# Miniprotein binders against a7ua95r516to809, part 71

Target 1, 294 residues: a7ua95r516to809
Amino acid sequence: ASLSLLSISDLVPDLQFIFFWMSNAIEILYFIQQKSPAYMQTIELMDDKAGSKESLLSATISANEEAMTILEEVIMYTFQQCVYYITKTLYVVLPGLLDCNPFGTEPSSEQCRRAAGVCVCAVCVMPEAVRRVVSVFQTTSDLLQQYQVHSEIQSQMFAYLFFFTNVSLFNQLIDKGPARGWFQRSRVLQIQASVKILLDWAKGAGHNHLAQKFFAKFCSTVTILASPPQQLSQMSWKALCAEHPSLKPVQLHRILTQYQLMAELGPLPIWQPSSEDEAYIYRTVDLLESFENH
Below, E stands for the ipSAE of ESMFold2; O stands for the ipSAE of OpenDDE; V2 stands for 0.75 times the mean of E and O plus 0.25 times the DockQ between their complexes.

## First folded at step 5 (miniprotein)

Design wa4h5 (at its last look DockQ between E and O 0.67; V2 from the best seeds 0.00; counts 0 for: pae E 2.5 > 1.5, SAP 73.91 > 70)
Fold by ESMFold2, look of step 5:
Order: sequence, then structure tokens, then C-alpha cells
Structure wa4h5 (fold): chain B 294 residues (1-294), chain A 85 residues (1-85)
Amino acid sequence: as target 1 above (294 residues)
Amino acid sequence: DTSEELRQRIDELLREAERLMEEARRLAREGNLAEAFELLARAIELMYEALDIALELGDPELIVEALRLLIEAIRLLAELWRELS
């Protein structure tokens, strides 16, 4: 089996198993923490005729601490396994966002968009590529709710999934964009619309803050590329850095270079990097992002 | 009377939970990890019920016995996850 054949629905049984035990481990941990005062008090009040009370109390305290340590390790391990399986699915489906047209090109898609003029037309316009990505996020959200996973852990999971999504989309765009024609303005506008659908999902799911935080680099890139030439040509390098702090100098320079090619512009003096940044615009080792935490 | 019935219920729950734990360990040694996990989940449910009843009774010996089995279940859970990886 290849990674290109992984769909989130094929992984649901494995994810159900892992989420079940992650939730169980969390529940057992909180059960021990909640009940610990009661059972320690009961032991403290027992009659110690055989002299076993001290040993029993000590053994119970030690076992309780060991159990909590083990449960925390299980929770972290199951979390890592969930993230591993989910991101393998995301890795396969995310590149399709860069190639799809959310505005619909088929007659039925165009007719649906115009005829209804409401939410139904928006759903009919959602391309299969966007639907596949949303399906991964929605299935993950449904499973986390089904197994009542603690809200802090749910937030951490989506924080990483959004981080992974940002890195994957940004790296694909920068690395493969010239060969795939993704820097053409019509394509950038389509990409922007597809990302908007994803951001709308995140907002409706209660993850707007996380999406805004972790998509910043990719969204900044698309925002610059979608800007009208008259507006962008009036912004200096320093102004662009200030407006888009998530972009490294080499990344901003590459984006502006691609913009100049698509808009058929020559070099602009106003886009000359600052003296401080000039040393960094050719560091190709810094161009692509790492999937490890930055 | 009702207290004696609850003590009998706790004994039945803990006996069944211990049986399930022994079977889960056997399945794990045979490499049947999925079935071992299923039996462990059932055992833990019985241990929760037993511990809740024992706390209601305020019986320290039954509370400790139920906790002993729950902690053994936690150790088995960790062992199963290590084997799975």
C-alpha cells in the first residue's frame, strides 16, 4: 500500500482504537486524582491493630504516583500516534489544494452556484481536493468529541495539525510552484479561495485563534501574491517585513521575485532588502520550513 | 443486609475483573494485543464499579483491593502499548 491510497475513512478504526485508549488513560488519571483524597482518608482512619496501616499507606502512595506517571506517558504516546496517522493522511491530500478550482468549472457547478445563491451553492462549489482536507479535520474533530478527549489536548492536536498544514502548503508552493504554474495570479486567487474555505471550517469548529496563529506564513505568502501590482509596488521592503513578520528574508525575497515574473515587472528599488537583510536573502537552507517545531 | 449484598457485588466484580486481567495477559503473550486491549477495557469498567461501591461503603479493605487491581490494570495498559510499538 502507498501513502497516496490513505484516506481518513480507512484509518478510522485505528484512530478509534487510539482515541479510545487516550481518553481512557486521561479518565483513569483524573479518576485517581479525584478519588485519591477519599481513599487516603479511609485508610488513615482504619484501625491499625496488625501494624499493616503504615505499610499499606506507603505502598498506596507509591503505587498512585507510579500509576500517574505511567498514564501521562500513555497519554503522550497515544497523542503522538494519533498525530502520526492523521498527518500521513494530510500529507497526501494537502497538495491538491494548490491545484483545485473552488469556483467550479463544470456546467453543473456553475449552474448550482448561480441558481441557489446561498449555502447550497457554496457546498456545490467545494472541490473534491478541499473536501478531502476538510474531511480529515472534521473526522478528527468528531472522534475527539466522540471519545470526550480533554479540551486542552484537543487544542494541542489541532495546533499541530494546523502547523503541519502550513508547513506542507508553504513548502509545496515555494518548491514546486514555478514548475506547476502556481504563482500565476489566477491560480493564486483560486488558492486563496480554497484556503478561505479551510479557515471558515476552523472558525466554525472553534479553532479560529489556532488557525490564525499557525497559518500565518502561508496566508502572508498568498496575500502578497494576490495583491494588485499598483498597491504592492508602493510598499517598501521594510514595510513588507513589518506587515508580514512570519516571513524570513529569503522567503520574502523569493515571493517578490516570483511576483515580478508574473506581473512582468523589472527589479524595483523600493524592494531592495535592508542592509541587515541582504546577507540572508540567498540562504537557500532557510527557504523551506521544517516539519519539526520552529 | 444491603451492605452485605453490596460487599458480595464488589467481590463478584473484582473476581471477574481479575479473571479478565489474567486472560488479557495470556492473549498478550500470544501476540493477540487487540483482544488483550478489549478485555482490559472490560476489566477496568468492572474495577470502576467496584471502587465506587467500596467508597460508598467506606470499607478500607475493599477500597485497597479495588485500587490494587486498578493499578495492575494501569501497568498492563503500559505494557500493551510498549508491545504495540
Scores: ipSAE 0.389, ipTM 0.752, lowest interface PAE 2.5, mean pLDDT 82
Fold by OpenDDE base, look of step 5:
Structure wa4h5 (fold): chain B 294 residues (1-294), chain A 85 residues (1-85)
Amino acid sequence: as target 1 above (294 residues)
Amino acid sequence: DTSEELRQRIDELLREAERLMEEARRLAREGNLAEAFELLARAIELMYEALDIALELGDPELIVEALRLLIEAIRLLAELWRELS
């Protein structure tokens, strides 16, 4: 099937199966971790009938260790599979976020249109491209809640998904932005508004800290590009580095160079990298983010 | 005697769990992995109930028996998962 036809809804049955097993494995692991000390203590307090106690204790310890190892493996695999399927759907819908015009009259979601009336829920008022991205995250959240997945695993899942989203959006913006006109102020403002809707959703879903952390690089890029020329031209390289610590020198330099070209600004001496950063601004290998650094 | 009733309950739970686990193995061999997983999950639930009762009784033999069966179920779960992955 072409990747273009894969919706998160089509994957729900497969994801439900994986989440079921992930949740069960986590519950089992948690149970062993919580109850094992009590089992060991109970065995330790038993009367030693002919050395049977030590053998029983050893067998129980070995059994628990093996069980925990297997459960951790199952949890890891199920987690990886969930991430794999969900990131595939994100990969398809994320490019639409950069091309989205949130200020346009886009039709409300089909699901709410079937209700006898104009639904004014937060999801229905979202631009279609934003709604598609949010739908992936919301479906993930709903599944995690449905199967009562441990909060730590939920946090790890969203951390990775936000990481993936940030890397994808950042890389696309840096690589294709100039050619697509995404560095134009009007387009940047559209992107900024779309990202704000996504961040507002994440805040409402209880993931505000994770979203702020993992979207920092993309948000910094958009913030710089959305800045009026009059304001940004007054900021020094050092000030921009300090305000946007998530950006590498090569990334900041690239953003400023493209901004300068787009805004038809002459060379700005105040944006000149420091002597310390000058060697790093040419490290093109560090320009794009890696998906491996998670 | 409440203790004997609890022992009988543990035995019933473990026997049912073993039955479900063997049925899950059969279904897995037939390629019905989803149903095998459901039965195995139910078997694991019964094993945990047995473990909790065994812990309350302070019977280490029953604790170890239930743990052994649980480990076997977890191994089977892992095997089934590897076949799906």
Scores: ipSAE 0.286, ipTM 0.710, lowest interface PAE 1.7, mean pLDDT 88
Fold by ESMFold2-Fast, scan of step 5:
Structure wa4h5 (fold): chain B 294 residues (1-294), chain A 85 residues (1-85)
Amino acid sequence: as target 1 above (294 residues)
Amino acid sequence: DTSEELRQRIDELLREAERLMEEARRLAREGNLAEAFELLARAIELMYEALDIALELGDPELIVEALRLLIEAIRLLAELWRELS
């Protein structure tokens, strides 16, 4: 495939082509949908002098339904293509978010500008790894705006992208986190700050509701890991589950067990998962199936 | 009067759209998908105009003919996307 580029900037020409045809297909769909009552009415009002009125109506209804079905297929296909290439780019840049430091990050020399002898280096204060993730979201938003894609489809796109980001970050943190040192308190606080930058971007872009919904699991995980051990050990299992409803009990138990190994949390309430198969399923990334049921 | 002129315009628009679609199919068979998509976009624009004029005229046969050609364009669009993938 010609569309195996790693940078979002490298994908822009290909994405412009896909967004152009997605927008065009949507416009054709709405044109037919809006005009359909008018041309069916015109046919219905015709004088049946030729004896073909009912046949003509039936043919027009069938043709209209076929056109709608084909256009919906094209719209779904182009949507899936955009999602595929955007998430492929996200997959490459997301691990960097878990390894960056937003607290002590200095802007690179190329991000600094001098204005008449005064350095304006603090204007763009964002870690490069976080900037790369935000750039993927911003470029997607810009393209959707450029091609005037309907707000409903824009919302579906960002719902999927946030869902993918949440699941990818969660799985990376849980599976690789202990070995990578990501469960250490200083690292967890850095991750929390980096995630806040993404959530702030989403709020500014008008996607606060979607971000709160689809980032809930990863946010709960980071909140737990950032909590002092003394606070967590004072909470009952029921209270922990109630505070973090986005986490399944098996996921919450795994997080606490791994955190206890790193932070000497103390004894946990007795809790048993139903099966190891369930724990495995909850950790496995099934983007299509999970998105439908989310 | 002007109703005959509008019918002639629809005929001209649909003939040109059909010619562009046949050229798009030829280009697609030759592997020139980019130019095929460009011609298809132009054909669809002409079909929009033809359908709007047919609706103004209230001529059911012209409406059905314009719609059939638009559906052929939509089928070609889906075919081009399948070839791209």
Scores: ipSAE 0.271, ipTM 0.716, lowest interface PAE 3.2, mean pLDDT 76
ESMFold2 (binder alone), look of step 5: mean pLDDT 87; pTM 0.850

Design wa4h6
Fold by ESMFold2-Fast, scan of step 5:
Structure wa4h6 (fold): chain B 294 residues (1-294), chain A 85 residues (1-85)
Amino acid sequence: as target 1 above (294 residues)
Amino acid sequence: DTSEELRQRIDELLREAERLMEEARRLAREGNLEEALELLRRAFELMLEALKIAAELGDPELIVEALRLLIEAIRLLAELWRELS
């Protein structure tokens, strides 16, 4: 394309700087939290012969509270900056996942790279579009490990990144899918295979629980669209809602409508919404997902 | 190390950290934010070490002294970071 795009590799120096500051601030915060009760008790147990004990306690409490407030602001700011840069990169590469054909990757595709006369051989069966997305997640993981960021913060980071990815992919598929032919069965199967590679990476990285939680909507959508007509026609609206609770009635209705339009295998079933959901299948404001977490 | 040696170590760490902070403020005024942040980062490392030693000694005056300098460094960091953003 003629657009000048920043890759995740271009952002690594800036991200290293931000992660360093974030890690440093977190370490200081946790140290103060852990030690504060002990040194305050030490001050309380001091002999007040010099008449300064109450003043020292007040000064220590004020200093501690001020440090905590400032550190929390620095941590929040650096976390938001990391999220901004990483999600900006993800936004550019994610649409490629929906046009990717992972079945075109040759089973024997193994590559060896030479560095200083040494051959490093690795199996590379991942399509380029999927590899671009995975590289963003892997680089993030590597940086979090390099700067020894606490596991809770790592979990929060990937929770947000998976949330963002799920919303982006779902919205792209629902909004642009009809025009792009993405609801054709062959394309849906390609999308399903690509998503499986991404989810397998998340499992390998120790984020299986987060991936299952935050990818639920997009996974439900792809699962329904990939279902054989014989299987899907045996499921009632109520059964589909129970199996896919992440989907709102308008979203499920739109998905099933697209399935019927794109089916190439014979007569299509008609799925009737439950009486409880019938009023909600036309709520257009609920069709696309928001990037803002409630 | 003896208690006296540890107290001298804290004093040395805090004095060097304060020197680095003063130079960071000077560089920031000159618009050299990158170098100012590098010096401030080094100051944080020294202050964190001093605070750990002070906490292990259980000396409340040294803990307060280290915390006060740390607060000044954190405020400077926040100011420099907002200038970059």
Scores: ipSAE 0.228, ipTM 0.665, lowest interface PAE 3.7, mean pLDDT 79

Design wa5
Fold by ESMFold2-Fast, scan of step 5:
Structure wa5 (fold): chain B 294 residues (1-294), chain A 85 residues (1-85)
Amino acid sequence: as target 1 above (294 residues)
Amino acid sequence: DTSEELRQRIDELLREAERLMEEARRLAREGNLEEAFELLKRAIELMTEALDIARELGDPELIVEALKLMVEVIKLISELVRELS
């Protein structure tokens, strides 16, 4: 609510301080965790008759626990602030990806090179809408590397960013897609190509496993919608559920209904839900995904 | 270094860290959070060095003293980080 920026680069100065303290807090926490056994051992080896040993042990335990608790709170707070600002920026730029045409009204250097059989991308220009989304991910990666944030935290951050992106794109496609014409095959193919650019970026950045895991729902949706009618009509409801386990019955039913309308496949439902799923295909409260199920 | 030289080094580190923490509080009150954070980062670095020396020296009282000061620096960091939002 408090920030409304068109570019992630405008947030970099503010994010730098948050990443700086997140990184420092992690390093301090690691230091305390690694050193505390040695401190405890030093005290334990004291002369038993000193009378101060138990007091020093209690003080050390108390100080370590207090330091670790506060550091964990700082790490959580800074992580949540980074995620808040980055996802707020993503939320603004993500709808453009669904309206983007990577097969381009404007000449694309990347498409021209690919069409010419030249697989060189030293100065490739991607569509503006896709470039904005990639810029958010790349800036995040750059900041994590600049402040030497542990790889475990980097993975957690990209897991959440991919989770957020998947939910945002899926919800927009399902909720607004019919009115926006996004279920038309030509539009679906454009969306598929744009998403491939994001997935290729994630692979190049070393996050392929996270991208495959967290984009599963949106990728399943696009895959179904891009399927030829002859191929899709040969698949049973059970086969579609098995092929796309990330989709809930109501979600799959909605996607197939939109596909049937756009493909003009006739008045009868081709895909019959299993008896087990019949009760769930109208469970509209489960249609859209929650951002809170992480 | 002798045991006494190591204790002198710890004392110097602890005194400098306390000075940096006091200066950071002053800068934060003046609204200069950026410089305050830089001083607190330096204070933490001095505290980690002091703790390593205290451990090598095997002095449990110095370990406790350094840990308590580190907790105070961490508390100040937490307070100032929340002011960023």
Scores: ipSAE 0.502, ipTM 0.834, lowest interface PAE 1.6, mean pLDDT 81

Design wa5h1
Fold by ESMFold2-Fast, scan of step 5:
Structure wa5h1 (fold): chain B 294 residues (1-294), chain A 85 residues (1-85)
Amino acid sequence: as target 1 above (294 residues)
Amino acid sequence: DTSEELRQRIDELLREAERLMEEARRLAREGNLEEAFELLKRAIELMLEALDIALELGDPELIVEALKLMVEVIKLISELVRELS
């Protein structure tokens, strides 16, 4: 048995069939919802016997409800299948985003020639790891547009994908970051630059509002870790909580503790939790985020 | 078009939709899901046309008949979508 990993491009033919039927099911559901009042009025205006009219009305309601229920099931199933395949691909490529260096590609003579006369950093090319993540989002967008999937469903799809990406990146950074050196300032700045590429893509694709909402936790984390020591050391616990409301007390405390260690801010604690939050900073069960959006 | 011509048109559309549905089941059994889906899409288009004509005629029995057949096609679509493993 082959253990080969599929790229998003390898999944496109299978995803096309799923998007095709999701789009068709949505269209049929919309048609039924728009026409149902007319069906009911036609029967209601019948001059026939009460028993015949009631029977036809009951049959119409029953058939309509059954069709809508099955279509909703098809839409949900196809949506879940798309999300499954797309997030499975994202899960494989996302960790690379935390290790890549968007500043570190040595410029070739060709790259230097292309930058001639323009104030552009020829070294700053999209890393392959970032390109793979962007490719997943772009392919999803292309398929949604190709099959003319309703904008509400498109928004739900990207809301979930951004939620998944945020949780995956946050959990990786918090859980494995200390051991992998990801909390070092140079690496945090690389992560920040890579994340900006994703956020810029989302803005260009018309999903800026969703990206701001669902990436809030990871963006807050990166913002804190990228803050200069002189700026961060002058902020109180209350000020940091107010500036980063997406972070739970235990998460903020873990981030600040790691920052303090990496920035060598002295032997005494710089950030002291408020009495209200003190009990919650020891809730290890709340440290990592759940993939379930309740 | 007379009412009789429109009723005949509905009958033709529903009969063709049933034929496409049966052909789609055969293709699905042979593993040709792609072609089966195309036939089911065509069947849906024919039934949506039949429903529009039935609404214009104001014939509740034809509306019910078309809706019931549409439910059957939708059920088959649900089955085939789940077969995408």
Scores: ipSAE 0.542, ipTM 0.845, lowest interface PAE 1.5, mean pLDDT 81

Design wa5h2 (at its last look DockQ between E and O 0.50; V2 from the best seeds 0.00; counts 0 for: pae E 1.6 > 1.5)
Fold by OpenDDE base, look of step 5:
Structure wa5h2 (fold): chain B 294 residues (1-294), chain A 85 residues (1-85)
Amino acid sequence: as target 1 above (294 residues)
Amino acid sequence: DTSEELRQRIDELLREAERLMEEARRLAREGNLEEAFELLKRAIELMFEALRIAVELGDPELIVEALKLMVEVIKLISELVRELS
């Protein structure tokens, strides 16, 4: 099936099965971890009849260790499978976020239109491109809640998904932005508004800290590009580095160079990298973010 | 004797869990993974109940038996989960 046709809804049955087993494995692991001290103590307090106690304790420890190891592997495997399927759907819908015009009259979601009247819920008022991205995250959240997945695993899942989203959006913006006109102020403002809607959703879903942390690089890029020329031209390289610590020198340099070209600004001496950063601004290998650094 | 009744209950739970495991293996071989997993979940629940009673009784042999069977169920779950990919 062409990747273009894969919706998160099509994956829900498979994801439900994976989440079911992930949740069950976590529950079993937690049970073993909590109960292990009690039955170990029970064995330890028993009368040592002919050295059987030590062998029994050893066998019990070995069985627990084996069980926990296998369960951890199952949890890790199911987690990875969930991430794999969900990120595939994100990969398809994320490019639409950069091309989205949130200020346009876009039709409300079909689901709410079927209800008698114009739904004004937060999701229905979202631009379609934003709604599609939010739908992936919301579906993930709903599944995690449905199967009562442990909060730590939920946090790890969203951390990775936000990481993936940030890397994807950042890389697309840096690589294709100039050619697509995404560095134009009007387009940047659209992107900024779209991202704000996504961040507002994340805040409402209880993931505000994670979203702020993992979207920092993309948000910094958009913030710089959205800045008026009059304001940005007054900021030094050092000030920009300090304000946007998530950006590597090569990334900041690239953003400023493209901004300068787009805004038809002459060379700005105040944006010149420091002598310390000068060696790093040419490291093109560090320009794009890696998906492996998570 | 309440202790003997509890031991009998543990034995019943573990035997039923083993039965469910074998049925789950059969269903899995037939390609009915969903039903196989439901049986394995039930088997684990029975084993946890058996383990609870065994701990309460302070019978280490029954504790170890329940844990060994639990490991076997977990292995089977792991195998079946990997086949879904």
Scores: ipSAE 0.366, ipTM 0.753, lowest interface PAE 1.3, mean pLDDT 89
Fold by ESMFold2-Fast, scan of step 5:
Structure wa5h2 (fold): chain B 294 residues (1-294), chain A 85 residues (1-85)
Amino acid sequence: as target 1 above (294 residues)
Amino acid sequence: DTSEELRQRIDELLREAERLMEEARRLAREGNLEEAFELLKRAIELMFEALRIAVELGDPELIVEALKLMVEVIKLISELVRELS
């Protein structure tokens, strides 16, 4: 009953079959939708000398509706299976993104030490934790391209994957961040750089609009935590709410409280909630985001 | 004769699709889902061709026959897709 360490590469063979049939079911559905006016017209123009026209029309409508219904069910099932396996893999790898250092370890004196009079230094690479997350998105993109899945379905899949990633990262940061030290400025800057790698990947893949939309909450959170004290302390509660509309009042208050503790600014009067928002701030049920998209 | 030849071609396409479906069922029972899916894809392509010819001929009975068999192929695809664990 424990979580298994899963790699996206372990799921590729199973995902290939699911993507293959999702793509084929979509193509078959579109073919039937495109051709149905033609064969319906053929039957309607039929000479009813044999007395079978109404029977043939009824049979055609029935077969057409049955085919379309089953194909829609196959598309829905395969889409949900892909999303399930991909998000299950994401859920395991995403917390690592909050703990990694994308700036790399500076070459130690040992790595740059002379060997036979020559100084050798290590080259900075993408952190393994970030690479694992990017690998999930890239493999998904590759499979969608390999099976020529329609762009509308591709957009729906990445919308959901970005939504899931945003909720997962936000909840991890808010819930576990204090205990893990993730609100420390050095860690926030590392998280910001790691998230930028994901956003840059999304932009390169043609999903910039979806990434901007669905990462808004987590990006707002990281932006606030990375803000200089001079800049942030000059903003009123109303101004902060206006600049970060994706954050609920209770979420914004939690973030600002953590920021104040890390920046050693003293008591919280600087960012006092409006009386209207104050009632929501103490509702802990609204702190974490739901994975359910209404 | 061309019209009769096209009707015979549809009959051949339908019979081949039925053969592919039975072969796919056999392969699926043996656990060869990959090959079963490839055969069903071929069966669908044959059904597309049969529908195209039936519409061109203006033959409503052949349109119905091709659609009914296509539904059966799609049903089998649905069953095998759900078999993917």
Scores: ipSAE 0.609, ipTM 0.880, lowest interface PAE 1.3, mean pLDDT 81
Fold by ESMFold2, look of step 5:
Structure wa5h2 (fold): chain B 294 residues (1-294), chain A 85 residues (1-85)
Amino acid sequence: as target 1 above (294 residues)
Amino acid sequence: DTSEELRQRIDELLREAERLMEEARRLAREGNLEEAFELLKRAIELMFEALRIAVELGDPELIVEALKLMVEVIKLISELVRELS
């Protein structure tokens, strides 16, 4: 079960266990932080009858610091384990977003029709590929709520998951897009629609600001590729850089090159990089994003 | 006297916390992790009560004993979490 699990639902028992320990370790840490100052203050104010006050304070401080350090390490370890399991599932389902056609979505079910505007119904009408990704996010959200994880840790979890999603989608598009035909305009519009469904989920779940922050690079890429040629051909390199600050020069240059090939355009003078960017547009080491924290 | 009664209460609290730790180890081996953790939370609460009383007595040895048990409970929590991975 530990190596071949591909569905988030198969991982829920392991995730429940990890979230359980993480949440309770946080509670114990908070309890110690709230109670320890009072006991330390009482010891500090005691009469130093045997001359052992400093030794006792030192022992007390050391024990509390050791306890808190161990709990902080448990919390970090369990957080990392959650991320490991969740991103393992997310990695295998994300490429489907690039291949799906959301415009071929089946008609709404009776349940979805009855509850217009309810998040549960939105999941029911999604294309299968989008549903698989949303299911990962929704299951994560449900577990965080079930175990009453602090809102700051919930935000950190989704910040990383959205970061991971952005890196995975961007790298797949740039790296495999030519071979898969993903730069064709009809496919870009399908990708854009699929991502909008995901962004709508994030907004409804209370993570809109995180999604806007961490999906910026992928969304900028899709926005450029979805632009009509008449509109995009009138935008200079400088204007495009200003409109899309999340894109590195090499990334923007690659996207424009793919756009030229798809639209059967020759080189456009207004897309020539500024003199300060010219040295950087061929740095292939900067093309793909790293999964490392930024 | 009242000091002797408080020392007896500390001893009772520490013995119960140790019992809860041993029972939590047994439950964890059996896979009953939720109950094991609840026992460890209770052990920590007993330990803090023992520490409060030991400070009130001004007894340095009892304060250190209660603190050592606090660290041991937390080490057990860390061990159980790591063994499940």
Scores: ipSAE 0.456, ipTM 0.775, lowest interface PAE 1.6, mean pLDDT 82
ESMFold2 (binder alone), look of step 5: mean pLDDT 84; pTM 0.811

Design wa5h3
Fold by ESMFold2-Fast, scan of step 5:
Structure wa5h3 (fold): chain B 294 residues (1-294), chain A 85 residues (1-85)
Amino acid sequence: as target 1 above (294 residues)
Amino acid sequence: DTSEELRQRIDELLREAERLMEEARRLAREGNLEEAFELLIRAIYLMLEALDIARELGDPELIVEALKLMVEVIKLISELVRELS
């Protein structure tokens, strides 16, 4: 997908400016925080023979507070702009992840290549749709490293990007999954493999804890859909909720109901919550996730 | 360095910072935000140096003067950053 890659490349020069200013604003804020007490102490300890000590101290405190406030606003604004442009790019490439196949067709022995004297069959490749998503995350990581952005800000940025990715993928799967056939086991296994590539990238980039936290909802969803139908039908509603705490009751119920419609369970019982369970399920009414709340 | 030499250095640093601010405003009006931003960063570092010297001299009026100029540079940075979108 050359168009998606070109769009990401075109975004890089604008992002470089924003990262440059965010990094510099953070550094300036750090210097002011570190040096401010010494400046105030110098004024406080002055000989007030001219009767100006109180005025100078007040002016110093006001100037310091104003500088700090404006720098914090600059940092917040530049952070928000980076997140906005990066998530806008992610929004375009993420749906492809749900409809790609990371499993290669098992090649015949004639198609296998030799590696170190052993026949090796490449059965899994990174699909272009997954590569596009990884490229957005990698470009972000490269820019943060290039401009030496503090690790705390880096963590906050990836927390938001993973949160956005999780919500986007979850909403796409729940909303469009039935029509696209994405709840079928073969498709779910493909989705799970694609997501694993993203999670492995995050782990390699030092963001394993953030990935575990912010991908929990989508990971729970694909885990359920990849589970044997017989195993799921034997679990109580309470046990299912306990095993998947990241999912709201209404979301879990929708996933299980849709899974039963797509999967053929044969003579196995259909999930039937009690009247009390039903009331609990619909106590949380919002099916889709907001990009503002977990 | 004598106290007179250090005060002269502060004056030179603050004057150069003011010149960089005015040049940055001109570049920004011409659409050259990248170079404008680099000049403003230089102005901040000149003022941080001036603040350190003013502190060593124990001159609170120079500390206040340098801080006020630094606030003006930071305000200009904020204005130009908002023009990025």
Scores: ipSAE 0.376, ipTM 0.798, lowest interface PAE 2.5, mean pLDDT 79

